# VHH binders against Protein DOG1-like 4 (DOGL4), part 148

Target 1, 232 residues: Protein DOG1-like 4 (DOGL4), of Arabidopsis thaliana (Mouse-ear cress) (q84jc2)
Amino acid sequence: MSKMRNLVEEKFLEFYESWVIQLELYLHQLLIAHNNNTMSETELRHLISKLTTHHKAYYTAKWAAIREDVLAFFGSVWLNPLENACSWLTGWKPSMVFRMVDRLRKSRVVLVEAQVKKLEELRVKTKFDEQKIEREMERYQVAMADRKMVELARLGCHVGGESVMVVEAAVRGLSMGLEKMVKAADCVRLKTLKGILDILTPPQCVEFLAAAATFQVQLRRWGNRRHYVTHS

## First folded at step 16 (VHH)

Design ge33 (from gc1 with W53F; framework vhh_6qgx_2)
Fold by ESMFold2-Fast, scan of step 16:
Structure ge33 (fold): chain B 232 residues (1-232), chain A 124 residues (1-124)
Amino acid sequence: as target 1 above (232 residues)
Amino acid sequence: QVQLVESGGGLVQAGGSLRLSCAASGFTFSDYHMAWFRRAPGKEREFVAAISFSGGSTFYTDSVKGRFTISRDHAKNTVSLQMNSLRPEDTAVYYCAASSELYLPISADEYDYWGQGTRVTVSA
C-alpha cells in the first residue's frame, strides 16, 4: 500500500530530525575539543566514539527502513531539495570525503608522510569500489530497459491473476536490486570513514569529524533557507 | 560460530615476560578491531590495549605503556599481547575481544565478541 510507504517516510523523517539535532550537539562538543589542547587521548577517543556510534545508528535505521521501502530514499521527504540534489545513491559520494581531507590539509591539518601515503591508498581503493557500484547501477538501468522487462511491463497493463503475480515478482526483484546497491554504497561510505579515522590521530579525527558535521549541518541550513524564502 | 580462544597465560616472577595469543574464527578478522581487557581479583574489568582492524593504530592504558605491545597477524587470524617487565599488579584474567565499531573502541560496552580468558599470575 502507498499508505504503508508514507508511514515509513513519516517514521524516518521523525528519526532524521532527532538525529540531526544530536549531530549539532556533537558538533558543538567537537568544536570545544578542537579548541582545548588539554584533553587527554582517552577523552578525545570517547568523543570520537560518540560521533561514530551516532553515524552507525543512522545506517542501522536506514537499512531497517530500506527493507520496507527503498524508494523512500530516492528523493527523500526528510531532505530539502539541495540535500537531495547532492545525493549519490541515497547519500554522500564516498570520494568527496577526500576532497574534504585535502581542504583540511591546505588549511591547518598537519599530516606526516606515512599518513599521506595511507590516505592516497585509501582514496584509490574507495574510487575503485565507487566505480564498481556505478557499473552495477548502469547494469541495473540496462536490465530495466531490456526486452524481458518491457514484456513484464506490458503484462502489467493487462491485469489477470497470472500477470499480477508475475509483475509483483518483477517489482520485488527491482526493489531488492536497489536495496542491495544502496547497502553496497553505504558499506563503501562506512569503510571509507572507518579507514580515514584509522589513519588520523585523535586530534585530527576531531578536526575531520567537525568539518564533516559542519558541512552537513550547513548544507541543510542553506537548503532550508532557500526553500523558506521561495515559499514565504 | 564466532570464537575467540586465548592462550599463553601462566605464572611468572616480577620483571618477567609472557606472550598472550588469541585465535579468532567465525568472522572476517580483518574487519574487526581487537583488544585485550583484564579483570584483577576483586576488581572490575579494565581496558589494557587495542589494535585497529588494519593494524595501523594502537592504544594502551597508561599503566602498561612501554611495557606491553599489541600486534595482529591477518594471515593467522590472531592477535597477540607481548607483556614485558611484569608487575604483581598485572595479575588478572586477560580477555580477548573483537569490535565492529567504526572507531577503535576502548570501552568494554563497544566490543561484540569475547574470549573466555587466560589467567596471568605475577609473583612478587
Scores: ipSAE 0.718, ipTM 0.884, lowest interface PAE 1.1, mean pLDDT 87

Design ge34 (from gc1 with P105A; framework vhh_6qgx_2)
Fold by ESMFold2-Fast, scan of step 16:
Structure ge34 (fold): chain B 232 residues (1-232), chain A 124 residues (1-124)
Amino acid sequence: as target 1 above (232 residues)
Amino acid sequence: QVQLVESGGGLVQAGGSLRLSCAASGFTFSDYHMAWFRRAPGKEREFVAAISWSGGSTFYTDSVKGRFTISRDHAKNTVSLQMNSLRPEDTAVYYCAASSELYLAISADEYDYWGQGTRVTVSA
């Protein structure tokens, strides 16, 4: 029964499938707004708010789920192998969104000098915060391999009762540390998104969010198609 | 405790100016969007002006564009509204509000914290 999903995995899979369907609907609205330049600034701001609220809802659901089982988010059953291969601490790597921003300033969208300067400052700060988390991840991996953990693992294989309780306490501690790191990474993601949206004009925000959503949806389709062809 | 305290309201003649200030405490001011809303007698709260958490983005309702200027001071934890060329229809109670949303909020239901309000009366 080791192939059965746990309750957290089943609940979040159902949530995530619905969340992606709604993301595709919002992406359709963003593409219409981008191609049909008839929306007022107020209307664009309401559309952007709908999308950012949708992203916030994802993190609300995720944080509730990781409180119950953070390990469900490493090699997630609701993500295909391609999506999982592209994950950094259970989600998108914060600095990678600047590649989408770079496309905006290299293509048809014109960013003014003040915006370019602010985006560069944000990119540097995002990379710094990201590297802090990567150092914490390295320390976590070292802690997993230290003498105490190795000795606890060995003890758990040979002695029952008391040693089982000690191992369980250690595993709970490791899960709590992992939850803290995932939440820290998600905070960097949300702060980076909040920063980019603050710098861009409403039409530029629409184009940026459309690009991000398109990439997410296409990555899922590419991974699902490849998996279906080879395994289904 | 979270507090937003408005000041600067009063009576002014049409064509005059007033500067409203809002002092914020009990939360990380630099993480919040700040806005001014107003309520005229017998009407619902209306959006007036907003400034993003960084101060880098502002938005104004059409009726005040070019007349009102919103600003914030992170060192003093204050947001201000400079009101020029005041009209009798600007008469209202003005409220300071704070939002933790990802994008600069313009709807009242997206604001978490509210001040008690300061009264502005513009005589004809």
Scores: ipSAE 0.729, ipTM 0.870, lowest interface PAE 0.8, mean pLDDT 87

Design ge35 (from gc1 with P105S; framework vhh_6qgx_2)
Fold by ESMFold2-Fast, scan of step 16:
Structure ge35 (fold): chain B 232 residues (1-232), chain A 124 residues (1-124)
Amino acid sequence: as target 1 above (232 residues)
Amino acid sequence: QVQLVESGGGLVQAGGSLRLSCAASGFTFSDYHMAWFRRAPGKEREFVAAISWSGGSTFYTDSVKGRFTISRDHAKNTVSLQMNSLRPEDTAVYYCAASSELYLSISADEYDYWGQGTRVTVSA
C-alpha cells in the first residue's frame, strides 16, 4: 500500500534525523578522546562500543523499514542529493572505509606490520564480496528488464481484471529481490567494519571511527548548504 | 536452545590456579565475542576478560592482567579462562557471556547470552 510506503518514509526520516544528531554527539566525544590522549583503555572501549552500538541500531531500523518498503531506500528522502549520489546499494561502499584506515599510517598511532597484513587480507576479501554483490545486482537488472518486457506483452493481450493481480505479484517479487540485495550489501558493510575494529587498537579505533563519522557529517552538511543556496 | 555452560570452579588457596571453561551451543560461536564477568557477594557484576569473535583481540581488567589468560577453541565451541596467582579478592561467581556486537565490549548490557555461573573461592 502507498499509504504504508509514505508512513515508512516519514517514520524513517524522523529516526534518521535523530540518529545523525546522536552521531554528531559521539563524534564530538571521539575527537576529544583523540586530541587529549588521557583516557584509559577501559574508557576508550566504552566510547567505541557506544558508537558501534549506534551503527548497529541504524541497521536494525533499516532492515525493519526495508521489509515494509525497500524502494524508500533507493533515492532516500531523508538524504540530500549529494548523499544519494555517493550511495552504493543504499549505503556506503565497503571498500571506501579502507581510505580512512590508510590515514592511520600518517597518525601518531602507527600500525604494526601484523596489522597491515591483516588489513590487506580484509581489503581483498571486502573487494571480492563487493564484486559478488555487483554481479548479483547486474543479474537482477537483467531479470527486471526481461520481467518488464514479459509483463508488457501480457498487458498487450488484454487479460481483463487479472492483469492488475499479475502486475501486483511482479512488483512484490521485484521488491523481495531488492530487499535481499540490500541486506547482503549491509552484511558486507557490517562484516568489514567488525573486521577493521578487531584488528585495530582502541586508540586506532577512535581515530578510524572519528574519521569515518567526520566524513559522513561533513558530506551531509556540505550537501545541505548547497541545497539551501540553490533553493534560496 | 541457546546455552552457555560453565565448569571448573571450586576452592583454591591463595597463589593457586584454576581453569574455567564455557561450552557454547545454539548459536554460531565464531560470530560472537566471548567474555567472563564476575560477581562478588554484595557487589555488582564486573568485567574480567574478553576475547573477540576471531580470537585476534583480547582485553583484561587491570586487576587480573598478567595473571589471567582468556582463550577460545572454535572446533569445540569453548571459551576458557586460565586463572593463575589467585588472590582472595578474586572470590566470586564467574559468568560466561556472548555478544553479537561489532566491537569487543566490556559492558554487561551489550551481552546477549549468559551462563548461570560457576563459583570460585580463594582462601587466604
Scores: ipSAE 0.719, ipTM 0.871, lowest interface PAE 0.9, mean pLDDT 87

Design ge36 (from gc1 with I106V; framework vhh_6qgx_2)
Fold by ESMFold2-Fast, scan of step 16:
Structure ge36 (fold): chain B 232 residues (1-232), chain A 124 residues (1-124)
Amino acid sequence: as target 1 above (232 residues)
Amino acid sequence: QVQLVESGGGLVQAGGSLRLSCAASGFTFSDYHMAWFRRAPGKEREFVAAISWSGGSTFYTDSVKGRFTISRDHAKNTVSLQMNSLRPEDTAVYYCAASSELYLPVSADEYDYWGQGTRVTVSA
């Protein structure tokens, strides 16, 4: 229902705005930790844990929301057009974080050979999982065009209790399929993040998380600036 | 049903060694970080050692660094704590714990599952 869908969007918009504000506060703490070499390993681990708990909270809220209305996450109202344009299956593309790690490595991050090998192994696995999901989405889109959309269009031309029920069942089926694909993509994101953090030292984790948070915040700012200039 | 079952506790003299084992069941072991905590009578739970889901990262509290070694066996779904050069201050009930967090946690409140504990007594 449209009313339930709008309420899901409004609730998640409120959540996301608050979540981004807290992300910026954590980013400030990460940048302070990165610039000061006085923190103990225990203190760094606690700070990293705060960030990862924050990201886990996002996925907990997202999965609750997509269970109610997965379509709210395609062209999300809480994201600007640039953020939406850069989305891969409702979020960041997992393989992109390795480009970020490679860039940081050249400028600041000193990685030992064992870490480089593990990161390359993880990159290959992540790309494989990513491509598997892309093939599943392609099959989903083709099936929708070939059969489900034709069936929905045909049923929509006739009125009656049975036709309405069949259309509603088909729409629920399509939404459930998208929900499974989105959750699969989010699982690849979380496994990739978990893997990178396991390979990196605590100071390297702080640098990585700071870079990722900075990029996310800057992308939002760039999109908001461009939209404003175009709109004005 | 999730279970963590500790074993290997007992009485040893100062300077001795003990190996604790924790058998895990009812969850996908390889997805969880594992840790050992301890509690002396009248005290709160104290972090001892942790090992990440992959086994690739470990962390120890300062008082046990160099004396204790944590390890895991994915084939047997077990985590072990090798305790060497034991001190009377190491006397406590030792608890196995599991966490699904994204990063290896240090705090007890970040662990989801707990065993019943195994007693370790170190005499002078």
Scores: ipSAE 0.722, ipTM 0.871, lowest interface PAE 0.9, mean pLDDT 86

Design ge37 (from gc1 with I106W; framework vhh_6qgx_2)
Fold by ESMFold2-Fast, scan of step 16:
Structure ge37 (fold): chain B 232 residues (1-232), chain A 124 residues (1-124)
Amino acid sequence: as target 1 above (232 residues)
Amino acid sequence: QVQLVESGGGLVQAGGSLRLSCAASGFTFSDYHMAWFRRAPGKEREFVAAISWSGGSTFYTDSVKGRFTISRDHAKNTVSLQMNSLRPEDTAVYYCAASSELYLPWSADEYDYWGQGTRVTVSA
């Protein structure tokens, strides 16, 4: 329903803007903690927990919203065009975080051999899970194309409310399939994040989360700057 | 139906050892962080030790560091607390807890499921 769909988009836009503002506040705290070598393990764990709870809140809100209208997350109105262009199944591509970890190793993250081995094992597992979802997405798109072509042919033969009801039932089924796929992708994201944080020490977790949040915030600013600087 | 069942509590003399065990059922054990909390008579629940979902990360309260060791067995769906060099101040009811959080928590508010507790008494 268009009315319900518009309401879902408006509600999530308001949520997301607030969520990003809070992310920037947590990023500031992470950067302060990174520059303060005297923080206790308990203090670092509390800060990491605040940020991970914040990420969980995002997925809780997202899953409630996609239950109502999953299509709102494909070409999201709360994301700028650059953010949308960088999306993989409505969010960040899980394997991308390993590139962030690798980048951090060149700056200040000194990983021991045991951590490097565990991160490589997690990377391989994450890539495998990504490929499973990509294969399901491809199968879904092929099935959708076949059904849509048949439905378009049928619409040419039918008149009135009868054709509308058939189309609505098919669209509902397709939306349920997309919802399951998006949730599967989000589960890979959360499992990957959970795995990385389990492997890293608390100071390394702070640096990793600061880097991830910095790139998320900067990607949004770069996309918004392009909108303000260029009048295409 | 989620259930956490503690065992191994008892009476022990100061300097002695006890091993607490917690049997978990009704959830995917390998997806949950596990922890031990304790409550002394007339006091609030205190964090003791936690072990991450994978077993790769642990965290201890300062007063038990070097004396207690937390471990888990995925095949048996159990978490254990090996308590060495016990002190009278370790006297408490010990609770097993499970959390679905992304990062290994130490706050009681971040734990979803709790056992009924097992009593540990350390005599002077």
Scores: ipSAE 0.677, ipTM 0.867, lowest interface PAE 1.3, mean pLDDT 86

Design ge38 (from gc1 with S107N; framework vhh_6qgx_2)
Fold by ESMFold2-Fast, scan of step 16:
Structure ge38 (fold): chain B 232 residues (1-232), chain A 124 residues (1-124)
Amino acid sequence: as target 1 above (232 residues)
Amino acid sequence: QVQLVESGGGLVQAGGSLRLSCAASGFTFSDYHMAWFRRAPGKEREFVAAISWSGGSTFYTDSVKGRFTISRDHAKNTVSLQMNSLRPEDTAVYYCAASSELYLPINADEYDYWGQGTRVTVSA
């Protein structure tokens, strides 16, 4: 019964740990494919599909969980403090992914001019969508300080059983607003990922996904290892 | 409600050409990858050609590469397959399919919506 208060957190913790283990297995396959230039286009497309299906599974599980408790995703117990410090609206900041694409251009990956133009157009649109969500969050925070909310906060400080139900209804409304914003942010993440993969060739997609997965896995390891590894 | 309606099938002689069309309705066409699959008598569905949601990426099975061209028109909500240099082994029922996946799929199981099919017969 003591787990009932954090049931969403416990279930998602179990899901996320399993999801990360599978991500590491896919990362090993991506690194093998990247180092082996003899794989067919069909084989590369199957591998890319495994990774994108895996990411889609994460968002399917996340959206089910936030429907029950969106606040579990603000300061998540399944993430270490370093992972939490790097989060923007419960996940990666969409515009940051283009920094990974820029690093690919400096490696063995050669982007043609048409791809560079499309990536820049996508970067601009992604940043615009990102800023729109940030303005919605600001308006949400301002609305929390409006006259009705101030009155509800006063009622919550007053000793009376009836006021508890009114305050609980208001808190539920606030949670629904956060759920909508988190889903909007996740939609920008998925559209950005979908757009990048559409612009890149299959070998470039493999290198991009390998870089992204490597960063995610290493960030988790760095944060977890702070218990025994000293700062350099 | 989602609908995919194929047209343009028929009887043609080896070496001839046909243009298949698929009219899409009931979903946001520009968000979906589109593909053509075919099924010959006594065989399973096989992948033919696919075009990404943006139209920026295409993929073809080796047997049709250089002969078939897939295209899409967002204004008309249509996807087309131009089939040139047709061979008797291209004889099949051709199906239009739509997918919401993140990456352009090539497996039938990754497609959400399917048309009724249009018959293509290549003689000789």
Scores: ipSAE 0.762, ipTM 0.894, lowest interface PAE 0.8, mean pLDDT 87

Design ge39 (from gc1 with S107Q; framework vhh_6qgx_2)
Fold by ESMFold2-Fast, scan of step 16:
Structure ge39 (fold): chain B 232 residues (1-232), chain A 124 residues (1-124)
Amino acid sequence: as target 1 above (232 residues)
Amino acid sequence: QVQLVESGGGLVQAGGSLRLSCAASGFTFSDYHMAWFRRAPGKEREFVAAISWSGGSTFYTDSVKGRFTISRDHAKNTVSLQMNSLRPEDTAVYYCAASSELYLPIQADEYDYWGQGTRVTVSA
């Protein structure tokens, strides 16, 4: 297409579209489970495992793709502009999921004091880990302007704008740094999700996962509808 | 390098008790869910009990709920299964297993590491 997609972008676009369709099917199952209260604990645990396995599949595919082209995940072509605007280091902001958790405080399946305390401890730890990554990203952006990068930019200009092997190697080095930061952010996401699911009961896990998936699916639908409607 | 070593199996009479122990090494114990599975002669591995990576969540199969208690000790890198009110149908080889999954697994194929097993025989 006219926006010059590379093979990594094309392949991940195909993967992501299928992944979202399956997420919507799991969301349907979560909503049925949440509304009916007829499933056994074993059945609820199987459903939760399907969702968590599905999320792991996303990160497995993502990490394989960023090994090839991490920049494809900054301004992703498989996401609409609204989804891209809501991204923090190529994905959801870890602390944001605690807003989904807060809904459980006012739900039919209420949180007990011990759970509230553990969730607050996890929230604080998550925000701390999140801020550490934000500082790493800031340091990375500052390092981009150091004398080595400035010298490479000048070399590129004076060589008549030729794409040379040494400049390409430097760009690959910068991409490796981004890959490490994206993986670090994804590890915070997975640890946060793992922590929340550990604290919640199976019915609360179903409600939490349903809320998270509903938000993700609705954000995509809102962005797609707005994008297809010609307006500002 | 990863090892799970079970101990505590033996022969007991119905109504008796046994405590199984599993010593873990070669991985970051506190990051892994731990479980006990069992295999009776001529049968497939069945789930018995699991404890989450934090120790904050546990799950038991219906047939052992109220009789068995799973626990973990992060300082010693051990997981234990206290087995009370034993029945002849509890006779099996008991296996310790470890998983890095996001949610506490109850399926054998979701466990990454396995011990060699310890035999438990419950007589009438």
Scores: ipSAE 0.744, ipTM 0.885, lowest interface PAE 0.9, mean pLDDT 87

Design ge40 (from gc1 with S107G; framework vhh_6qgx_2)
Fold by ESMFold2-Fast, scan of step 16:
Structure ge40 (fold): chain B 232 residues (1-232), chain A 124 residues (1-124)
Amino acid sequence: as target 1 above (232 residues)
Amino acid sequence: QVQLVESGGGLVQAGGSLRLSCAASGFTFSDYHMAWFRRAPGKEREFVAAISWSGGSTFYTDSVKGRFTISRDHAKNTVSLQMNSLRPEDTAVYYCAASSELYLPIGADEYDYWGQGTRVTVSA
């Protein structure tokens, strides 16, 4: 039940560090499965399930944290500057994963025409949902400049319990609106991931998840390396 | 109220066929993976067949592959299991189950909703 910004950030930082360590362990298993290609379909399905459960756990933890402090996710202390620069509404941009899917076209297990068609249909739908959220974010930003918000900002300059309470209520309302948009973006992410995994065969799912995890892990390493080299 | 109601169970002779149906209500059917599990007398619940939320992916346990076919009907909110070339070993109570997981699950612990089951008896 933390209402302090720093406590939410510290708890999620601890969670995220552990989550990334486990992701790296799963990535190792995915690479072994992909390179050897000797696992049964049942074994591959269990491995894919471990990864998807792990991703679902991230969103469960994230949604609990944003309920307490959504702003912690718009400049996350558990992410390096490179990771933050690559974020779209507090996470990966949904349409970006289709670039990773394109890597499968160079795989030993090539995509059949029916899969290519379904992936293209999903890509179009994902971009539509993504743009819809972007329009809502734009409307949110414009609303911040309306007359009522200007009045509330002016009231915040005055000493008094009544003005403080009015400003606090308005800020809570803004945070609730932002939380709804972040959850909407996360729902598009999860639906996109769910859709891709449904279209791909188990070996292709392993390759896709390995590519995604590799990119995530490498992006973190590249950003941490740059942070180390930069002297203040 | 979430509800899964199975039907179509009964007594059939070895080599016969039977079609099980499961009517789903109280949740967004098109967002859920659907599966059939079975439990023989004195045994644990085992996976039989599953179909993904879209209907685009299916998976079967080896012992029923080629004999059973799982399908779903979005308009009717139903999932069906067509059982052909039935064997005495197929005798069990068959359960319909629904899952909101990201990937089509095969473990019973990954299913959120369960029906009460329909009995299938295959005589020699």
Scores: ipSAE 0.736, ipTM 0.886, lowest interface PAE 0.9, mean pLDDT 87

Design ge41 (from gc1 with S107A; framework vhh_6qgx_2)
Fold by ESMFold2-Fast, scan of step 16:
Structure ge41 (fold): chain B 232 residues (1-232), chain A 124 residues (1-124)
Amino acid sequence: as target 1 above (232 residues)
Amino acid sequence: QVQLVESGGGLVQAGGSLRLSCAASGFTFSDYHMAWFRRAPGKEREFVAAISWSGGSTFYTDSVKGRFTISRDHAKNTVSLQMNSLRPEDTAVYYCAASSELYLPIAADEYDYWGQGTRVTVSA
């Protein structure tokens, strides 16, 4: 019961540690490219492709893991408490990425009006998709309470034989509901990322990806090296 | 079943024009980047032109930039390559390709689906 969950968590922890190390290496390359105006468009496109392939690898590994144990992603052992506190449905909140996009307005390569319009349209669409998922989560929480009450009432005083099977089926149903919501949230994340990269020029993509990766790496370092007035 | 079917190839004289078309079926066309690659006799496949899933971004190899135009039609599930000012060096089999990658790829190994190709011969 718990043994397989422990193995899933251990495997993903090992994957995630390696994935973050590689992200930091790619971030270094992005920062060099951003600071130096010497790379060709072909070279920039190859670098952007490395980062997007790396992000795709994360979601491939994540979806394999949540198929086995979605609950491992709620309070993940491979994330520090600060990273977990900042998570929205097991990852970054899609609309938040537009804060990184807004920073491009002050960059060396300015956004043209056509890009601003497309980014605003994408932002509105992203917030709409995000709100749909939030409504599904609300319905899930209500349904969970209703199911538990009905199930507990029907089980009576003792749990045994057939009632054990019914409880296990209900728990599996709840986990499948969470899996669908996490995948839906990840699809919004990937669609948002794909949309932003489509609108931006290669130098702007490099700047955007560098900003996003810097924030992710920095948040992890803040959480890992935190110093509180009270110890922890 | 995924299919990409190219058409529009043929024999043309230097300075002439051809329009290649690729009809896509068996997948959600609007989710895929589309590209044209070519292979000259005895050579490897090389990148020619690509258009993003939305049609909002395009990229061309330097040798065709300004002469070739890639476009897509989501209603017809087609991608087209308008080839103007053709040169003998453009002689090749032209392949249509589709990719589900997050960013518009330019490497052949990042494309998931390929057509059988259409022949273009440019005489001097």
Scores: ipSAE 0.759, ipTM 0.892, lowest interface PAE 0.8, mean pLDDT 87

Design ge42 (from gc1 with S107W; framework vhh_6qgx_2)
Fold by ESMFold2-Fast, scan of step 16:
Structure ge42 (fold): chain B 232 residues (1-232), chain A 124 residues (1-124)
Amino acid sequence: as target 1 above (232 residues)
Amino acid sequence: QVQLVESGGGLVQAGGSLRLSCAASGFTFSDYHMAWFRRAPGKEREFVAAISWSGGSTFYTDSVKGRFTISRDHAKNTVSLQMNSLRPEDTAVYYCAASSELYLPIWADEYDYWGQGTRVTVSA
């Protein structure tokens, strides 16, 4: 058994490799800015805007790709096995970014009381949005198992024209439901990121974005260094 | 679909005050950052002030900091610019703008929607 790569997988693999290289370049700029207190507010805002534009470019490319083949994002060929194992609905779990924020909260000297309160309110809202998506996904998966999967199993030994059409319709329906769910999860991700950046000062945004990018880059490096035997 | 309508422009004497308002329609106002830009005759478009989607963050250009105050009203879908201690060099056409960016932008090319502008003239 082997996976065959399609056009969507090939295009997104090329995009993602370039996107990660640029993320690492931006991470170096964020670390320089963090260690050098001579940067003006306007310069910090420009750097933050470059990185947030880079993240928006990822979701623009992703949404174009999932419109064509959402299944490519479940067990992605451009991610190593460790990265794939850490995914929640094809990406990072929104509430988990608050672990990066916790480093700022623990220091307290860098966060005022009003910011801590707003971050906690945002965390609660983000978890609520996550739970709503998880409930919708569970209902969708149960419905697929009970209705479409039973029909697919029944037709598995027959390759007539009508059975092919029924199987194709079922797969299309599954893909459309997954596309909607992935986009909903991505909207929560973007709203959570936007919320955090709105609460934090520009120097704190640089620290937060540096922590998030460091985690993403290190997770990829740890997975790529692994030596193991793979099976079909 | 999207519409931004400015009001409140006019003639005012130096040292006076003026309040500009911008009414937004056709989009989810609470999801967009709002800003004011201005353009004086023969000059480039200049950033004046911005307010984040939640109202939690504001940014002002140095020349207006302490004199101008940007605010928003989510119930009325409006953004306002209170201009105090006006100077002749504040004379310009003032534009309301909206952005869907993740971070509060201060550059014109990061704003998606623009109003037609309202003229402010400050006499010496």
Scores: ipSAE 0.490, ipTM 0.804, lowest interface PAE 2.1, mean pLDDT 86

